# VH-VL binders against MKRN2 opposite strand protein (MKRN2OS): the designs that were tried, part 14

Target 1, 223 residues: MKRN2 opposite strand protein (MKRN2OS), of Homo sapiens (Human) (h3bpm6)
Amino acid sequence: MHCAEAGKALIKFNHCEKYIYSFSVPQCCPLCQQDLGSRKLEDAPVSIANPFTNGHQEKCSFLLRPTQGTFLREYDGRSDLHVGITNTNGVVYNYSAHGVQRDGEGWEESISIPLLQPNMYGMMEQWDKYLEDFSTSGAWLPHRYEDNHHNCYSYALTFINCVLMAEGRQQLDKGEFTEKYVVPRTRLASKFITLYRAIREHGFYVTDCPQQQAQPPEGGGLC

## First folded at step 4 (VH-VL)

Design u21 (framework fv_sotevtamab)
Fold by ESMFold2-Fast, scan of step 4:
Structure u21 (fold): chain C 223 residues (1-223), chain A 123 residues (1-123), chain B 112 residues (1-112)
Amino acid sequence: as target 1 above (223 residues)
Amino acid sequence: QVQLVQSGAEVKKPGATVKISCKVSGYTFTDYYMHWVQQAPGKGLEWMGRINPNSGGTKYDPKFQGRVTITADTSTDTAYMELSSLRSEDTAVYYCARYGYDWYEGSYYFDYWGQGTLVTVSS
Amino acid sequence: DIVMTQSPDSLAVSLGERATINCKSSQSVLYDSNNENYLAWYQQKPGQPPKLLIYWASTRESGVPDRFSGSGSGTDFTLTISSLQAEDVAVYYCQQYYDYPTFGQGTKLEQL
C-alpha cells in the first residue's frame, strides 16, 4: 500500500496532526490513507540534512566513525567512536595501540568537522607537512597509547590545538571541544540514524505535531 | 543518467595479461566503490575485488589475489581491472558494478552494472 | 566467507502462477543493532548484466513491479513472483553484503 524509497532525501511533512518522516511524500498518508496529491499539505515538506560524509574527501577535517561498522548500519548508539584527522590527499591520520595509522580507506561514512576557516588558507598549504611532522614525533608511538588519556582523541585534539596556537587562537580542552563541536553533530547523527532505520523498516516515522521530539539517549565514549 | 561503459571484448593466449576499463558518467566517480565481478559462461557470479576511487584502496578475493590489480583514474572517471597469468578457466564475462558507501541510504548492494566485457583465453 | 545456496537450480512456472525461489546463507546476515538483513536479489536475462530487484531482503528497488517480493530473515530468504509474466523468464541470484559480497549459484526460471 504505502512505500518508502531509498535514494531520495529524507523529508518531514505534516499530516493527521503528525510530523511524518519518509524518503519522499507518498501518494497516500500512511496514517489515514487519504490521497495527498490533490489536497495541499498544511506546510511544505522539509528536507533533513544527511550528517555523514566520505571522510576521505574532506580536507583538513576532524572525523568520527564507529570503532566497528558504519553509523547507518551497525552503530548501536553505545559503542565507542574512533576519531582521526584528514590531510589534503584523502588520508585519515588516526592514533591507536598500533601507533599512528594513515588510512586510505575505512572512513567513507564519517561525521566531519572542518578545521580550517577561510582566513586560515595559508595553513592549508602547510597542513600535510605539519600533520606528518606532528604524527612522527616520539609522543605517538604504539607503546605510549592508553585508553583514557593518550588515545585517538588526545592525538587529534593536541594537533587541533597546535593549529589553533599557530593561528593565534585560544586552545580548547577536551570538554570544550566535545561540547562545542562534537556533541551537536553526534546528536543530529543519532536522530538521523533513528529516522533512517525506522523509514527503512516501516516506510515512515511519526512524531506528534507540534510537540518537540525527545533527544535520543547518549551512549558510548569517544576514543 | 548513471552509466558504466566497459571496453570491448578481448581474445588472449594463456599466460597473457588483460586490462579492461569501466568509464562512468552521471554521478561523482569518487563517491562510490567500484567492484569487479566474474561470470564464466553459463555459470554464476563471483566477486573479484573492489577499489575506492577516492583513495585508491583495494580489496581482492583471495582466489584472485596476486593476479588481479584494480586501479582508478579520477581525471577520466575510469576504473580498470587487470588480470595476469591468464588461464583458459579465466574465460568469462567481467562486469564492473557500483557498490555504495552512499551514506544517505547505505546502499551496499550493486545498483548499476556495466554491460560486461567478454574475455576469451584460448591457445 | 559466507556461502549462499539457492534452491531449486531451475523452476518452470505457468504464466499467471506463483514462483518461489529460496536462498540460504551459511551464517546469519541479520545485524542485530539495526535489525537489517544484508541480502539482495538480482534478475539476469541472457546477454545482459544483472539487475537489482530487492535489497535489505524485502525492499523493492524503484521501478520493480510489485509482483516481486522478498521475505525471510537471518539465514533463510525467499523471492516470490506472485503472478509470472513472460518477461520474468530469467536467472535469479541472491547476494549477501554482510561481509565481502557472495552470490548464490542462481535459479533459472522458465515458462512452463
Scores: ipSAE 0.000, ipTM 0.406, lowest interface PAE 17.8, mean pLDDT 82

Design v0 (framework fv_inotuzumab)
Fold by ESMFold2-Fast, scan of step 4:
Structure v0 (fold): chain C 223 residues (1-223), chain A 122 residues (1-122), chain B 112 residues (1-112)
Amino acid sequence: as target 1 above (223 residues)
Amino acid sequence: EVQLVQSGAEVKKPGASVKVSCKASGYTFTDYYIHWVRQAPGQGLEWIGGINPNSGGTTYRRKFQGRVTMTADTSTSTVYMELSSLRSEDTAVYYCARYGYDWYEGYAFDYWGQGTLVTVSS
Amino acid sequence: DVQVTQSPSSLSASVGDRVTITCRSSQSLVYSDENTYLSWYLHKPGKAPQLLIYKVSNRDSGVPDRFSGSGSGTDFTLTISSLQPEDFATYYCQQYYDYPYTFGQGTKVEIK
């Protein structure tokens, strides 16, 4: 039904003067076959957080997923992303040529952007009603869908701006929202996808430690 | 220049009520929450509650629920905190503070009023 | 309620000293946006509290670089690298992760 890999971290560790990426520290080094349980690694393994979550478990959030397939397996890094807004009960509201869809499944591997701060309890209590009322307006009927200006993104952003207005906050245009909140997450996702696919294909991914680098990058990197 | 200016010191008897004002200037009043924090003599800082000036929505610490009321007047850019049924332990300096926020990245209490001393004595 | 506790309750120091104050929360302060909602304030008698650090390690505008914040999850530290005369004050950590917002009990930095 869905990929159970959402939420699983990758591990980066150093052995044989190489950076080794894997789903877990193996019993033996894939390069030298040495038992890794018998020796302490020079550096502690680094966990690389999975940027994807099960969107149906994220409350009051803006979600992104590929329109075709999943991020980890099929996404090409260039195809359009489909977006939606979650309610408090695991339902993802999203707008397509078929009108507003209320999905109980299909968003198990999503990038999530939380829309409410912890201190917005009053808004959270009214969120589901506001989202449903917004979504049943005549503006989001199937025949009004248009790829460039009246689509899943404009649907989600218009609702976000309704929430911001209700809370007395500044509205955001598409460029502002995309650059500030979406792009940083998709950039991290692309890097994670590259590592994940290499590990999935080969069981691990190995990079040389560059001699030109004074120190390894803080967040890992690919060497 | 962002500024929060509070009303002057108050002396009240037990059982009375007090209403402290906090006048904001130098920014768009409805873009920020205003919270109230107090400090009783010899004690630390204690959060009381906050208000969204745009919606009038409020959140109060449970122990003050039913005794505290926060309101906002957008025409004067002023927030009010009224505390009723005053007790001697309500003697404290009361501060208003602006909550700078972004729903993605929250800030903190970035600007504070000068404080209002409320003394409850018989 | 999410509680925060500070240590020490007080310390004596001289100008030029390195000072560290710790703060521990009863639960993780990392929100789903991956930000950690912990701040530090300086408070002097007769003055309003002043924001020093927000979101663990971000120095507020105008705050001298001798002040730094660090930590993760539930354990946090405020460091003053070289104490100045104006730094003798009480310091408070605060979680703004969840209502009710809570402050640590304060750490008084006194002249030695």
Scores: ipSAE 0.006, ipTM 0.501, lowest interface PAE 10.1, mean pLDDT 83

Design v2 (framework fv_inotuzumab)
Fold by ESMFold2-Fast, scan of step 4:
Structure v2 (fold): chain C 223 residues (1-223), chain A 124 residues (1-124), chain B 112 residues (1-112)
Amino acid sequence: as target 1 above (223 residues)
Amino acid sequence: EVQLVQSGAEVKKPGASVKVSCKASGYTFTDYYIHWVRQAPGQGLEWIGRINPNSGGTKYRRKFQGRVTMTADTSTSTVYMELSSLRSEDTAVYYCARGGSYDWYEGSDYFDYWGQGTLVTVSS
Amino acid sequence: DVQVTQSPSSLSASVGDRVTITCRSSQSLVYSDENTYLSWYLHKPGKAPQLLIYKVSNRDSGVPDRFSGSGSGTDFTLTISSLQPEDFATYYCQQYYDYPYTFGQGTKVEIK
């Protein structure tokens, strides 16, 4: 039967003693072909939030995106991720072999980690000035870019540590930041991508039992 | 011709504050950082900090954090350095210096032009 | 902090002498593009410091050819090929690789 794809939001519903995931409640059950009026479902359909956000709408945040393409369509789980820092005006600051770029577009599908905490008084008012000033230093010139240890991630983490230091907090190394903030979000993203692509390919995804959270693909780098 | 012109010598008592000015001319004021460097009698050069006149953003050496404040007035092309809670150890010649530009191709923060220096004496 | 150490602290020389001053950083100042963020300054009593060399080996505009810089990684040298009367001064190396920017202790070149 004819099942509709409705975009990037996901719906979970119960029919035929299964959990069925799709972009919207279809007119017909993909398993039994019966017409699906809302009244025939045991429970109301549940909306599953997209773990990705438009980074240009996030203020004072650390962003992750694939170096090539988008998470949902092109990301292969193996390619490096690119990172950046947002200002308060929708601009994403990021570091590459071409120096610091100030992107007004391209980060519409990102993982976002907010950086301002409730006890960081006054930082929001100075954030754009602080980020621009940090980014114009000689440390982040195109000529200083190195893939392994002077890259988009070290640029972003060094800025985060400058903010932490300015607020009297302990700095984080790459492993600490990655494990605490990045890995939990990439695990959720990986699960969502797998589910999304299955629905896109087949129109729906079916499960019998509660599933454990999928682990991130091995070999995917963080720039 | 690029010039940085500083305010005149100051004599202060311990615990006072001093504010030194540095007026820039001969270039686009907002395109270059201004750094402050001091030299105490018989000592070497010591970097204090810098200001980005475009953003107002500052970086200070840790030992001066909480005592130094750098500001820029773009309407007069003037940078100020204020040092508070003065001690006898703060007696020094204070220099402003131009460093760095937003030119990605040449990018460097070496100090190509310096002010003439301002002697600050802290004595009782 | 990236530390910078100069040697010698002082030296005595005569007009016409070849003078060498060394500067060593606590870590490499070089990136993969081979840019190195090390400069040299001349300082005379009663005058502002003056830039001589930037990025290890580039003479600033108007600096005489007798001044040359060399080195890589962590080891750098300023050479004055034939000392002139106006060269009796204190010389400082400076790293601008990382904040805080740091100067060497200075090398005073005195008349013999």
Scores: ipSAE 0.000, ipTM 0.420, lowest interface PAE 17.8, mean pLDDT 83

Design w0 (framework fv_zigakibart)
Fold by ESMFold2-Fast, scan of step 4:
Structure w0 (fold): chain C 223 residues (1-223), chain A 122 residues (1-122), chain B 107 residues (1-107)
Amino acid sequence: as target 1 above (223 residues)
Amino acid sequence: QVQLVQSGAEVKKPGASVKVSCKASGYTFTDYYMHWVRQAPGQGLEWMGYINPNSGGTKYNEKFKGKATMTSDTSASTAYMELSSLRSDDTAVYYCARYGYDWYEGYGMDVWGQGTTVTVSS
Amino acid sequence: DIVMTQSPSTLSASVGDRVTITCKASQDISYYVAWYQQKPGKAPKLLISDASSLESGVPSRFSGSGSGTEFTLTISSLQPDDFATYFCQQYYDYPLTFGQGTKLEIK
C-alpha cells in the first residue's frame, strides 16, 4: 500500500546490541549490513504509539498545537504553542487577538489532555453550554488579548478552573497545570518528532549505549 | 507477570567470593539491560554496573572494577553478579533491576528483584 | 561523577499534606532524572522518569518537575501508603548516581 510519509507508523527492532527505529523492517541491518529478509528477527518489532491525535475527535479536552504548521513537519521546538478546549461536537474553542475562535478544522495533529474524570458525568452533559457561555463573556473580546496574562492559555486554564470549582475540586495555577499535564506530553512529543524526522531523512534511527542517551538525538547516518 | 527473582541470603568470611543470581520471567530477557545496585544497612543506593544480556557486554562503576563480575545465561533468563575478595564493608543488600536502554521509552529501573542480603563477617 | 543532593534528608508530614522533595545535580543533566520510592525491607519502586513522566500504575497525586540542575518530587495530598524513603537518580552520564534519600515520616 502507498502511504504518505506523515501517515507511517514507527517500529522499533533489535539488532547489533541496539534499538533501531524505522517505518518498516529493512532488508539489511543499517548497522552491520546483514540481510534481515532471509531470517526472522529474534524478537518481534514493537509499534511505537503516535503522541498526536486529531483534536476534533477528542471530547472535553485541552489541546496543544504549534501556532504555525504541524508538530511533525514544521515545529522547531521554540515557536509558540497555541491551546484550545474541545466541545462534544468536534469544535475547538481557542482565544487569540481575534477573540474566541470556534474551529472545525486545523487541530488534526494535536497533543490532547482529557479534562473530565469518569465521576464528572454531570459536567459532561453541561459541557457545551458552559464552554459557550464562558466564551461569550466580555472578558474574551479581541481588544482584551495580551500576550503575557490574557492569552489562549489563560482562557483555557480559567475555564478548566471553573469546571474544577463547579465539581468541588482544587483549582490549579498555571505552573501546576503546566508541570503536571503539559510538560510530560510535550517531552514525549519532542522525542517522537526527533525519531520521525530522523527516519524520514535517513530511513532509520539508532539508539546507542546509555551514556550517549542524553546527547541531542540525531539520525543514524555515516557522519 | 514481569518478575525478577534473586537467590537467597549469604553469609561469607572475609576473602571469600559470592555469586548472586537474578532470574527473569514475563518479558524478553535480551531486550533489557540488567543493572546491579547495592545498599549497605541504613544507607542509600549505589550503582555497581550493568550487563547487556543480548551481547554479554558490561559496564562497571569504577569502584567495582576487578571486584565485581557480571554474567548472564540467556537460555535460563538469568543474570549473575559475582563479588570477590569480600570485606566487611561489602555487607549490603544486592539488587538486580531491569533497565531499558531505549531513550524514547524513558529511563528507569522499572522492575527490581527482591534483593539478596550478603553478610561478610569473621 | 555527577553528584545528586536531596533536601530535606528527613521530612515530617501528616495525611492530606502537600509535600515537596528537592534534588540538585552538580551539573546540567537536562531532564534525565528518575524518582524511586522505597519502603522498609523492600526493593525501590520507580515512580517517575524523564523528570516528570509518571510511571504506569503510580497514583496521580505524585508529580515531578524540573530541568537542568534542580528537580522536585511533589505529593499533592499525602496518603498513609506514601510514608517511605524517596530517591532521585540521574541517567545523564555514567556512573549512574542516586541522591542520598529523603525519609518521609508521619508527624
Scores: ipSAE 0.000, ipTM 0.476, lowest interface PAE 10.6, mean pLDDT 83

Design x0 (framework fv_rovalpituzumab)
Fold by ESMFold2-Fast, scan of step 4:
Structure x0 (fold): chain C 223 residues (1-223), chain A 122 residues (1-122), chain B 107 residues (1-107)
Amino acid sequence: as target 1 above (223 residues)
Amino acid sequence: QVQLVQSGAEVKKPGASVKVSCKASGYTFTDYYMNWVRQAPGQGLEWMGWINPNSGGTTYADDFKGRVTMTTDTSTSTAYMELRSLRSDDTAVYYCARYGYDWYEGYAFDYWGQGTLVTVSS
Amino acid sequence: EIVMTQSPATLSVSPGERATLSCKASQSVSYYVVWYQQKPGQAPRLLIYDASNRATGIPARFSGSGSGTEFTLTISSLQSEDFAVYYCQQYYDWPLTFGQGTKLEIK
């Protein structure tokens, strides 16, 4: 299983034909009050993967963070996200109206998308130089910044496409990259934030158990 | 509870078109991508493409580009897959499948329709 | 496109035994691999996502492992209901691709 890394870990367990989410398995089921310590659960509890990681520990990755504050505390699900690219030494390269910034801190709670496969040894060894050379180009000077078409996202995507082309892979346009890699992760993050905040306020969160295509005979259910 | 219910079996002649429907219930239809996967008799699974019901955006596998169209009707929570210029080797069970991106499932097809058998014969 | 190759094509085992199914990717797919179970006449059922995470309602005897190009599905103590076809699938890159399947049958 994936481990949670930011904030408290979350777990999911099945009881009363419901998924119950909490920070730890409670002594009694919050729905039926049955003692969970004296019996085996229907299924083993599952750790919920934390969608956030310390971006400064991620190598060769595309990172997202809220422009203001952190995901778990302040993010409202609608405010702008800022993006960057990591090098191999904990520095996050990102583009703003002030030009390319090289941050050694501030990305400790980020969504990360790895950009290199382990078998891309040549690119891995040249990554920091390629990123620095790309970032010092006249294309990314402060006066070239423009909110809609020449911004932090276009900076990152252009670099990603340079890497893809160098590796003989097809380039991605903004819509393709966003739908395939960014939207699913930001939606997972939003769901996790909602769940996390609900558990902090109420001690647990409950939802209906999803049924797969196989229907059990009477007297129970697949979750 | 989540359900994906597909339209019934179809028999078509070579050169015809078929349009399969997939009605979703038990969740917010626009929150999840809908994929189409087919399986020829006795063979494995083959991904055909996906549609984002929120935007209408589609991505099709190369083998189906030019003769497949995926659409949705958000007012009825229904996805459609139309395959044109049918050949005998298009005989298969066609599945719709929800692309789960919630924390509990990751990127996986967490719910599948029951399948629609399309038989192409003269 | 990334080719997923499963082995063996058919695995004959007895109830109560351990089964190990292999899946190889033609290039690294990191941990972006999913396993499905399919019984005759039924749609596939999600078992394992992100290489090692067990889906909800899946018994603890099912486990997944691996990263890069080599992946394994293990069933530690076979039950009669486990005899089915198993498929691996990658979602590292488009198009999404499935292995050809491993049929688990009674010896």
Scores: ipSAE 0.005, ipTM 0.455, lowest interface PAE 13.2, mean pLDDT 82

Design x1 (from x0 with heavy chain W50R T59K, light chain V33L V34A; framework fv_rovalpituzumab)
Fold by ESMFold2-Fast, scan of step 4:
Structure x1 (fold): chain C 223 residues (1-223), chain A 122 residues (1-122), chain B 107 residues (1-107)
Amino acid sequence: as target 1 above (223 residues)
Amino acid sequence: QVQLVQSGAEVKKPGASVKVSCKASGYTFTDYYMNWVRQAPGQGLEWMGRINPNSGGTKYADDFKGRVTMTTDTSTSTAYMELRSLRSDDTAVYYCARYGYDWYEGYAFDYWGQGTLVTVSS
Amino acid sequence: EIVMTQSPATLSVSPGERATLSCKASQSVSYYLAWYQQKPGQAPRLLIYDASNRATGIPARFSGSGSGTEFTLTISSLQSEDFAVYYCQQYYDWPLTFGQGTKLEIK
C-alpha cells in the first residue's frame, strides 16, 4: 500500500561531521550512539519536502508517474514514465494504446507541473471544455497510438501547445518542454527516492561530501 | 540584501601570516558553507577550502593543508581565513563565497565577497 | 582531483554575434557544473548552476547545456557588457575545481 507512505517528510541533521537523513531526529546518533537530546546538533535539522503530490488534487496540470507501480516503492529509474493532464475536477486525461483514458484514480503519487499562469485570463473557465474537445478528436483514437511519435507525451504536449497558441504564446517542442519543466522536477524526485529507500531499508542515510551526495538526473524514457 | 564584506588589502613579508575576514549579512549565517577561493594576478580561480559555520567543520585543498586555518564567529556572522608561512606566490586576491548547505540546494557560489588583495613581497 | 579544461583560451567575437564556450571534465561530474562571469577588478558572478539553470537576474541570452564530461555555455546576441572572462566549476567531488577560463574579447 503505497498510500501509507505518501506525505512522509525526510529530516536531515548533522552529527559526527556527516549529514544524516531519517524520517525523524532519533534519540541517539546512528553512527556514534550518543544521546542527541542532551546536545545541540551541529546543524539545525532541515525538513525535506516530499516532491510527489496527489495528481487528482492538482488542477490544470501536467502529471508524470511510472508506467508500473509508484515512484517511492517500485520505480527503477529506467522504466518509462506515463504522463497526463488534469481537468478542474480531479480527472487525469492520458493517452495510451486504448485511446484517451479519463482516470479518477491511479495518480495519487505524481510529479505535477502547473500549466496555467496569471496572464492566461479566462483559460480556467474553458479548460475542461478545451481538454475534452481536444481529447475526442480522431487524432487520439487507439489506432493512432505509436510508441515513439504518437504517444502519451505527444498527446499532452500537443494540448499544451494548443493552449499556448490560443493565448498567443510561443509553442514548445519536446526537448524545450522536457529540459525547462520536466528535468528539474525529475532530478529532485530521483534524489528524494534514493534517500527515502535508503532510510526505509536501513533507518537512515549518511553523506559527507558532494561525490556521495551526487545523483545523476538519470531516469526512464518519457512516453 | 545578502552581502559578504571582506577586510582590506594587506602587505606581508615572506614567512609572515595573514588573517582575512568576511562579514556576512542578510541571511542566516549558519545555513550556508563559507568557501575561500583565491586568484593570483592574471591567473584563474583556485579553491582553498570551506567551513561549516554551524559546526566549525573544515575541509581544505591539499595544497593548503598544514598552513591554512578557517574559523567562524557566529555571534558576529564573520568567517576568517588565516594563511601561514607566506611565500611570494601567495600574492593573490582572496575571496569568500557562500554556497548551499544541503545538496538539494545545489553547490554553486551564489554570493561572493569583494575580495582582499594580499601582497607578499620582500 | 577532477581537472576542468576550457576551450578556447580566448574567443574573439563581435557584438550581436553568438558565442559558444566549452568546458570538459576529466571524469563525469553528472550535472554538477556552474558557470561564472568575471569582469576586471570584480568578483566572479554566478551565471549558471546545475549545468543548465540560469541564476537569478541573469539575462535570457545566457544558456548552459551538457552533462557528464562535456558542457557548453552559449551567449546569444552578445552585448558589450558580456566581454569578460568565463569560468566553469565542478562541485561533484572534493576538491572543488575550476577551469582555467575563457576570455571573451571584441573582434
Scores: ipSAE 0.000, ipTM 0.407, lowest interface PAE 17.6, mean pLDDT 82

